VH-VL binders against f1miw6. Designs and how they scored, part 53

Target 1, 251 residues: f1miw6
Amino acid sequence: MPHFAKPLLRNIITRNLFNSIKKKQCLQYLQTLRTLQYDGFTTVYFGETDIPESLVTGEDFSDGYYMPTPTWCVVHAGGSQGWVPWKYRMFLRDELCIKQEDNLFFEFCDVVKKAYGKCAIVVKERRRQDATRPKEGKETEAQAHVPSVVNLTSVTCCPEVAKSYGHKLLTLPSPYNYLNPLDSAWSSLKWFIINNRKEFCLQSVDGVYSYQYILFSDLISKGIERINLSKWRTITTKVRRWENYYLGKLS
Below, E stands for the ipSAE of ESMFold2; O stands for the ipSAE of OpenDDE; V2 stands for 0.75 times the mean of E and O plus 0.25 times the DockQ between their complexes.

## First folded at step 18 (VH-VL; framework fv_acasunlimab_arm2)

Design n1 (at its last read DockQ between E and O 0.71; V2 from the best seeds 0.72)
Fold by ESMFold2, look of step 19:
Structure n1 (fold): chain C 251 residues (1-251), chain A 119 residues (1-119), chain B 110 residues (1-110)
Amino acid sequence: as target 1 above (251 residues)
Amino acid sequence: EVQLVESGGGLVQPGRSLRLSCTASGFTFSDYWMSWVRQAPGKGLEWVGYIYSGGSTYYAASVKGRFTISRDDSKSIAYLQMNSLKTEDTAVYYCARLSYPTDAYFDLWGQGTLVTVSS
Amino acid sequence: DIVMTQSPSSLSASVGDRVTITCQASQDIRYWLAWYQQKPGKAPKRLIYDASNLETGVPSRFSASGSGTDYTFTISSLQPEDIATYYCQQYDSLPYSGLTFGGGTKVEIK
């Protein structure tokens, strides 16, 4: 019996339904975003990126580095107006505290309200591949059309906190990550780190975190400064071109 | 040659209907958003409406409910159906292509066709 | 529809003069604005897009700037061939914003 033929047909049917659902989610996201923009909401992209210490030190990934390399998480926000006038945050991934990150989103909402008024705060959807895990309950069928949404790994973004400031929290569907200009900003930051890390490298015989943290913070601060308003407008313009493409094609 | 050619203009009485055509050539019509813009004699430009490549349409408040934009991608033609015409609708009507995939500004215009609504 | 208020409605200037035209939007249009030149009996021609970007082949005496609700178009040294009517046009929060034009500014030589 040709067993692979049945899995192949099932994969094709599942893939086509999944693509149709994600296209509808993208159109719904875009329509909501543009409605909010028309209603006077300022668009702000809030997100995070991971910077492994090996990116800063230049460690070769191919030589089998056995010492655990810590990963720094940078949280910031921006849009066509540039970086939000809010001090970015930097966390060591291994020592995250969820309760403190929750208060950070409250602070962020207050800062953007004071800077821009009501905002459409866009966060990237962290999509999990539920189709690869067997599902036991029939109750999950009622949720087959709504994908799971996970907040940022370092910061919990509560919709009710955003709403209390007059903001609207939007989730960008995961297959459409190029609709997030923060990804381009993060790439620019990482490129700056690679090209400038030698001037900020600090080696210590005592190995204290305080020296390394100060060095990484200065390097990251300089990298963020290099991403100016002109760069932000360039990357948000490219994102808008993709938005218009999908609006025109899917509408 | 990349061009847009409008046709169907003329003299018409108030309350009647008229259909304008915009024939496109020299580009892949189905990929582009198309728009109609009008200009009353001696007056400024007024956006009338546009149609996405996917077929959805959007209109200025002054014509919504009276005018309908459509497209036939197989013929590379955009249409403007104008119903319940008023004397205020007297204008030169331009067919225009919106910049694709960049944004919704106008990168190609026809020569225009005159519509006169009078008794 | 977003209302674009363009000023002045007409102006008269000498060759070599600096000419300034303004557009004010009824709400924030986030620099999504183009400027067009229309000569008598002709279809409009786009000169500037995204508030400040000069179209290829357009003379450098043309420039524009602005953000938010206030936008400015400038001819640094008026030439005889610049006699035309100039229009701003917004394309902000599509599809809901529409594609509205300002009322136009007729530029004449004294």
Scores: ipSAE 0.714, ipTM 0.874, lowest interface PAE 1.2, mean pLDDT 82
Fold by OpenDDE, last read:
Structure n1 (fold): chain C 251 residues (1-251), chain A 119 residues (1-119), chain B 110 residues (1-110)
Amino acid sequence: as target 1 above (251 residues)
Amino acid sequence: EVQLVESGGGLVQPGRSLRLSCTASGFTFSDYWMSWVRQAPGKGLEWVGYIYSGGSTYYAASVKGRFTISRDDSKSIAYLQMNSLKTEDTAVYYCARLSYPTDAYFDLWGQGTLVTVSS
Amino acid sequence: DIVMTQSPSSLSASVGDRVTITCQASQDIRYWLAWYQQKPGKAPKRLIYDASNLETGVPSRFSASGSGTDYTFTISSLQPEDIATYYCQQYDSLPYSGLTFGGGTKVEIK
């Protein structure tokens, strides 16, 4: 009978250890962020969000045939200064064309350098799907491997590139993604899309057929524009409060 | 009622030690950062230090190494241990709560306790 | 530590006058600035937070603005009850910046 308790305890220990590691990472992130801010770096959050076509069209594919609808990926950046003066990018996620635009991050770094000077660029940690297998290997000292490259789905963020422009690239630990104000901005964008998509629909009748066209680019642009500086300040202030909460709790 | 009450102030000689207490009531003390701010007679406000909910402490350069802030969450009390007191430390000492959720401005103040350092 | 330079140190104005106080930070503190009112023999009271947000219950004659290093506090129409010393306080980049106050501005009525 005693043998069944071992796996449950191991899982609890592993979860606790994982939680402990992630907490430490969060604290390190926050300390680094605050240090950079103190050193005069402007904090810029760089990220992407997925917008499925169904969100734009309002088509409820609840009927059993999960036809994979095209998904758009929107890439942009913002912070306490509002949206960065960099044109957002939109990519269609098709199984075939992950066009990683290698130059997009260079362009971004140049633009924010010109606009703000030295920046702390914050990106979300990509959930490595594969790291579930704890290889049993050696307690190598968790040297905080600053990931050499943070890959967004559509953009490769390279710390060396950031550094070449005088920036610092920071990775937000995955359990604390809500500390990224872009999440709130993206939520606002999606909310705008849902509630205003009808205003961006054009109807055309050709004979016996009626067509509905959505001005998708206009919809996204207007949605982004509606998140003005005041809204960004509100969002970033909320995030800061959470940051302080974790600084206080984890220190 | 939400309040902070300072105690422990008084007259002390230079080089001596004094411990101030701040008793909190009416709120969940353990959730808040606590701070000490002092005001010399006829002078402005000076931040002394603060303590996080997790117990980490930070101090102004003027008191660093001499003063220690601590907290007892079970009693809802914050402390300021002042060692090696100087005449320049003469002030009204205010206990203050930092805003929740943890914004670093002060939202609750005690009435203050006077500390006089004099030979 | 971030140094806050507040000006003027004192001013005297008539009831109904516009009063302006400035606070300059030694570095960019973004919008992490609060303004406090301290009446004689009393603890300070917060009036403004995040550079321009009016605290609940504070009269609308009080306002503040600013960005970067330069901040302004304004009383649009000075009232007798506004006799106090006013302080700015920065809270940028904690814990490294500390919580530093300006030198204060004593406001009196002529």
Scores: ipSAE 0.767, ipTM 0.899, lowest interface PAE 0.8, mean pLDDT 89
ESMFold2, look of step 18: ipSAE 0.688; ipTM 0.857
ESMFold2 (binder alone), look of step 18: mean pLDDT 90; pTM 0.901
OpenDDE, look of step 18: ipSAE 0.000; ipTM 0.495
ESMFold2 (binder alone), look of step 19: mean pLDDT 90; pTM 0.906
OpenDDE, look of step 19: ipSAE 0.014; ipTM 0.541
ESMFold2, look of step 20: ipSAE 0.631; ipTM 0.835
ESMFold2 (binder alone), look of step 20: mean pLDDT 89; pTM 0.902
OpenDDE, look of step 20: ipSAE 0.006; ipTM 0.509
ESMFold2, fold request of step 21: ipSAE 0.634, 0.623, 0.693; ipTM 0.833, 0.826, 0.860
ESMFold2 (binder alone), fold request of step 21: mean pLDDT 89, 89, 89; pTM 0.894, 0.893, 0.894
OpenDDE, fold request of step 21: ipSAE 0.763, 0.758, 0.734; ipTM 0.897, 0.894, 0.881
ESMFold2, last read: ipSAE 0.674, 0.609, 0.670; ipTM 0.854, 0.830, 0.844
ESMFold2 (binder alone), last read: mean pLDDT 89, 89, 89; pTM 0.894, 0.897, 0.897
OpenDDE, last read: ipSAE 0.010, 0.716; ipTM 0.538, 0.877

Design n2 (at its last look DockQ between E and O 0.02; V2 from the best seeds 0.00; counts 0 for: pae O 9.5 > 2, placed apart)
Fold by OpenDDE, look of step 18:
Structure n2 (fold): chain C 251 residues (1-251), chain A 119 residues (1-119), chain B 110 residues (1-110)
Amino acid sequence: as target 1 above (251 residues)
Amino acid sequence: EVQLVESGGGLVQPGRSLRLSCTASGFTFSSYWMSWVRQAPGKGLEWVGYIYSGGSTYYAASVKGRFTISRDDSKSIAYLQMNSLKTEDTAVYYCARLSYPTDAYFDLWGQGTLVTVSS
Amino acid sequence: DIVMTQSPSSLSASVGDRVTITCQASQDIRYYLAWYQQKPGKAPKRLIYDASNLETGVPSRFSASGSGTDYTFTISSLQPEDIATYYCQQYDSLPYSGLTFGGGTKVEIK
């Protein structure tokens, strides 16, 4: 089991960690996070993962016909206490009107307030593909513009909404996404799906599983549930070690 | 020193009310979930209820509607208001901290306070 | 509510004996289980958490294992200081359900 996590971590670490700006952003993030933690904020990571149906069906598209399979988006949150006591959400991306459930982030903020009090809500920075080449102009002091809004695929995270509940919204810089324990959780979920999808099939004929009849919701639910507190503790401890390392190295 | 100290226990008649207090010291009280656990004489442990850091409360079926848990974070005190007391509520009542942020087990206990409900 | 069935309710063993206590949950509790020791007249003390993790400072003669619905607590070599009642406790269904303790196992020395 230990072998699959190694290559992903190596590839993430080897990228352009050498960008001074990104390093500074990381340091600022970590310092802010620690400050909030000292101030009694509970750290909660809020995020999403994509689950292509092909992951569930095991369809090998090796024959070059990339038929875009429907993709599901799972939204959930977790931290040192495990999964947030909030019902995860599933969205189908291919449906034209991703009605951004405008109220989902409100609901989430309310739930975590009730559960943990004031929270530092950490979200991943979405790589704006369309960010046009910053024109070479003036070194304006990159005041860490707390983005006015962080858009997930299915959810809009508004700092003002978070603030209204007494929370702080933090954005994890994109090069340091591995500092989000949710990534490990999502990887575990995907691994579970791949290895257990047969058990969730409604029909099997002569050892041939028809993935057309798979209890997908149950599969996801069981996969999420499998990530218990012990596992979360391990994941978060690892993340904390990295955080400490960067705080020490970048200070 | 990290500790919990219960107070307010005593003898009370059926149907009456009693309020227990749990004073916390040595840790950031506002960051932790607090719980009450009771133990009838010669019997096992029974969970009574808990209160989240955010103030949400949950209760065992046996005490629901009669007992209320609250907290004053400024004073680092958790309370158990017990109304409509019954003889079956006779027990040592423990205040306990739920582990945070690492887990949700009971990692800190008070010494308990005895509540006797008797006519 | 999740019911925890603990067995046996009491046992008597000699010093140095292996002691085993079991706890069965009415449903899968996904390792959200702790074991507590309660000495006479004292508050409970957590010995094990997450089904198998030994608390800091707890002697290595204490261990636990289990998965799903079935969990086991073991004292490899019973000592005089181990006279106590032991309890399992689950919290799998938080926040929708309450915490549940097993009925307890009283451990005595012959």
Scores: ipSAE 0.008, ipTM 0.526, lowest interface PAE 9.5, mean pLDDT 84
Fold by ESMFold2, look of step 18:
Structure n2 (fold): chain C 251 residues (1-251), chain A 119 residues (1-119), chain B 110 residues (1-110)
Amino acid sequence: as target 1 above (251 residues)
Amino acid sequence: EVQLVESGGGLVQPGRSLRLSCTASGFTFSSYWMSWVRQAPGKGLEWVGYIYSGGSTYYAASVKGRFTISRDDSKSIAYLQMNSLKTEDTAVYYCARLSYPTDAYFDLWGQGTLVTVSS
Amino acid sequence: DIVMTQSPSSLSASVGDRVTITCQASQDIRYYLAWYQQKPGKAPKRLIYDASNLETGVPSRFSASGSGTDYTFTISSLQPEDIATYYCQQYDSLPYSGLTFGGGTKVEIK
């Protein structure tokens, strides 16, 4: 008698359970977010992005070992009201390699309280870490021109600090990163860097080597300015349409 | 071609029940949120409630506990079950489609069906 | 449910006049607000969504703006075919906010 082709039933059940758990987390996140919005909380997305030096210089030294190429970390926040009126922060990750300013999140909570009152502060769950066992202290860098695997936290976001200002801290589940409008803002910034970095650099004429110096702070500042209130509203409207899609489908 | 058609309106006594139907055609009904909106004679629009594509329902405070919205995706019909009717429920009842997944504003309306609650 | 207070409840203006209608929400609805036109005996028609975006095919004399709790709808030059009742409707914090309408503004020509 011929055998039926057997599916991998155990793997299918395990995958479906994992997907169901993540869908439940997404629904819980959306319900909490919309409840806070209804209760008068202003939504603010707080996060960071890494800008590897190779993105700024446009150079690729992959033919061998070269000098350390540090990664910059930019920390900012925004929402449907535009960028928070808070001075974004830049850290040179390799030189610092430690947690920055214990007070940074405290300062942020104070600024948004003064600007907007009580806020729902949304932070992203770490990418690629949902099922990872603990890693040793090795650093890794993403292979793409836009890093998708940078697992760095430069700021500790304490729920008790947020609560002390009347805020609520929410974590956006990792598989649903397109529900984070800050990701679109970071992509726009990186695109601006790629297309405008030559306008912000100096060239050394020493004859032996051409040295390239980039006014990095000015480049970042200009890129952030390009993401104005109109752009923020476009970004947040796109995210809201995805939110509504999942609310309707999952509930 | 794309349309909503309400039916089931009429005269009913206070305290009785009535069920309205909204038949959809020309679009994938199961993908959309559906809503009921009413308008008392000579008065403004009043949102009654809506139903998600997944089946969850939400209601205005004025009708919560008395009205029930349901849907039959296989027939492309939305229903409004109206219980414990009051004279202030007298209105033209519109079925409307929400602009899902874009957002929750009304992009398609039926012609309306009149419900009169009087003794 | 979010309460929408619309004013005026009625107005009368001449052809060519600028007409302004306001809606005030009981809480911040950001920019999630639509405007509808309803002519006698007909179902409402959406003219504007997301506070300021004009629907395809709607004449450019219609415009709207606003954010937070205060929203404004404008007809720059009133035409005879604009006789209707106009409504605002919020769709902010779904599902919890409801889909509430303003009380309406009846626009007449004389």
Scores: ipSAE 0.565, ipTM 0.807, lowest interface PAE 2.1, mean pLDDT 81
ESMFold2 (binder alone), look of step 18: mean pLDDT 90; pTM 0.910

Design n3 (at its last look DockQ between E and O 0.08; V2 from the best seeds 0.00; counts 0 for: pae E 14.6 > 2, placed apart)
Fold by ESMFold2, look of step 18:
Structure n3 (fold): chain C 251 residues (1-251), chain A 119 residues (1-119), chain B 110 residues (1-110)
Amino acid sequence: as target 1 above (251 residues)
Amino acid sequence: EVQLVESGGGLVQPGRSLRLSCTASGFTFSSYWMSWVRQAPGKGLEWVGYIYSGGSTYYAASVKGRFTISRDDSKSIAYLQMNSLKTEDTAVYYCARLSYPTDAYFDLWGQGTLVTVSS
Amino acid sequence: DIVMTQSPSSLSASVGDRVTITCQASQDIRYWLAWYQQKPGKAPKRLIYDASNLETGVPSRFSASGSGTDYTFTISSLQPEDIATYYCQQYDSLPYSGLTFGGGTKVEIK
């Protein structure tokens, strides 16, 4: 048998075991989520996205995916009821030693408790490497590539903090990112940025990042406003179809 | 043509059993969730139970433990096994397809089969 | 199980009248609710899904709205062929919620 046949067989066996483990995790997640919904918990998706500054400026850095510009992190939450009535947060990863914001999650839990009562708070699984890789795309398309996970993080979501407010914290398994409606919301935001950045961007003055930051923040705010309740309902319906598909197939 | 046809209804004495069949045609049966819904004479619709495409079943409290739903995907047939029948189980029994994968609302109904439980 | 309370249990109206039927869920079902029409001796027929989406081929005089726990079904101008019993049905937190129907509303012409 050729040498590559042995590595291929071991890779197939390893992939099948990993797939089986992830199927169990997905089914467990869905069963827990639907049980909590039946028990009266409101589902809220809490997460972050990275927006490279090049997305706002329109400059092409696609040579081999090396991007020397700074990256902004946006933190928000939403669900079938729309965006949570909570001010999103934005962090610059380029110029700061980013520390985890534990008080942020406390504030978030308080806000959603007041708005919705007990919540099932869903966050994506956080690992050093993603189970999926970003796909290369055409540079003229509206969609930016999905960045890889970096070592830095903005928020710690502590289960005991959620429990102290009567919430339940759920982790969405990484290979099932399409079960996260925030990913669609983030894509809509990035599409809005690409198509409207000229309206909000001014020519920079040397050393005046605060000026561009203010205009960038206004662009982000407008993009978030455009993702209204009707859009959230469309996104949530698509996610629910995937949830039903996996529940029906796996159970 | 896309249709569901129920069979197996009839008169049965209390405490006995009856099995209903629902024959599907015109669609990929194995991909769909199937459900049974009943309607007592002069009364409203009552959901009985459903079965996932993967085979797991769920039941209304009124029939749990007495009724069993199953499916045979090779024959495109759903079954309702009704044990320990009571007079209050007298109803027209509908087989219905859920609008999966879009969601679990009923998008296809059979004509119904009458089950009468009396002595 | 999620309890669906449908009102009224019956109503009588003239041709051309606006009629309104309500359903209240015992808990938030978001917008996972459908409306069915059942004519005497026939199987039910879905008119509306996901709280407000009109099924293809259903006349535009039928409409519905609602979210959370409160849902409304409306016939803007009652026609003789609309004599039927109408049901709401939730499909929220599957599989655990079941597929619970409201008690039905019998619509008659005066």
Scores: ipSAE 0.636, ipTM 0.829, lowest interface PAE 1.6, mean pLDDT 81
Fold by OpenDDE, look of step 19:
Structure n3 (fold): chain C 251 residues (1-251), chain A 119 residues (1-119), chain B 110 residues (1-110)
Amino acid sequence: as target 1 above (251 residues)
Amino acid sequence: EVQLVESGGGLVQPGRSLRLSCTASGFTFSSYWMSWVRQAPGKGLEWVGYIYSGGSTYYAASVKGRFTISRDDSKSIAYLQMNSLKTEDTAVYYCARLSYPTDAYFDLWGQGTLVTVSS
Amino acid sequence: DIVMTQSPSSLSASVGDRVTITCQASQDIRYWLAWYQQKPGKAPKRLIYDASNLETGVPSRFSASGSGTDYTFTISSLQPEDIATYYCQQYDSLPYSGLTFGGGTKVEIK
């Protein structure tokens, strides 16, 4: 009977350790971010959001046939200055072997350099799906492994590329994604899509067939535009408060 | 003890130059932004400029092109070079530290040094 | 540059009175506002930061609030040692813009 208590304890310990590690990572992130800010780096949050086609069409596939609807990926950046003056990108995840536009991050780095000078570019930590197997390997000293490459689903963000433009690339730990103001912006965008998609719907009748078209690009564009500087300021202020809280709590 | 000490103030004629120094002690100077704030006699506080830890500078419009802020981290000193001085530049000049690492507001002030520009 | 309009420029109150000072920004400064106390012949001392946070060691009779463009500083019960000029200061948009102070409010005791 006593043998069943061991796995639960291990899981608790592992969870606690995981939490401790992530807390430390968060503190390091925040300290680094502040340091860069005080060294004149402009903080820019670079990221992507997934927009399922069902969100755009409003089709409730609740009736059991989960037809995987195509998912669109929107890539953009913003911060305390609002949206970066960079053209956001949209990609279809499933079909387009979109040649990872190897140059998209270059383009982005160039644009922000021109607009803001040296930047602290913040990206989300990629959930390594596959890191299930704790390789038992050696307690190598947690050198803050600046990940050599942070892959967004559609964009590869390379620290060396950022550096070549005078920028710094920072990775936000996954448990603290809410410290990315871009997430709030994405939520706002999705809300806009849900509530305004009908206004962007066109109906066409061609003989016997009726077609409904959604002006997706316009819908996204208008959604993005509605997140104005005032909204960005509110979001970033909230994030800043949380950052300060954690800096105080975790120090 | 954490402190800032201004020096270099005095009487100067219009059109002349003066250099103020702010000596910091008791903290890691290189990690902090430094700023100058002035106060004319019987008047309010006026921000003059600041210098980043990385050396970049920003100035108030009233002094831009005439004043230069610099720093020597090895000596823990911030400087205010004032050129083409005007009578309107008469003030007590304060050196102030901008807080680190949590935010950027004045958390430490010197006692100030008086600059009088008069013919 | 962001303009800070502070009011009143001066006030006289009795010991124990509630004192209120206001500061209005020309634009939304996102809570990036500090309040300073300057006693005669002394350097300013920060009392409040981030619009409402009391500095360590500052008496609880001091408080502040506000949002957007409008901010308020309050002394709940004026004490003799509170004779000073008070200033608001914005630090919005750092590190890309300048700092600006309000015009100050001289507080005296009747």
Scores: ipSAE 0.012, ipTM 0.512, lowest interface PAE 9.0, mean pLDDT 84
ESMFold2 (binder alone), look of step 18: mean pLDDT 89; pTM 0.902
OpenDDE, look of step 18: ipSAE 0.011; ipTM 0.520
ESMFold2, look of step 19: ipSAE 0.000; ipTM 0.417
ESMFold2 (binder alone), look of step 19: mean pLDDT 89; pTM 0.890

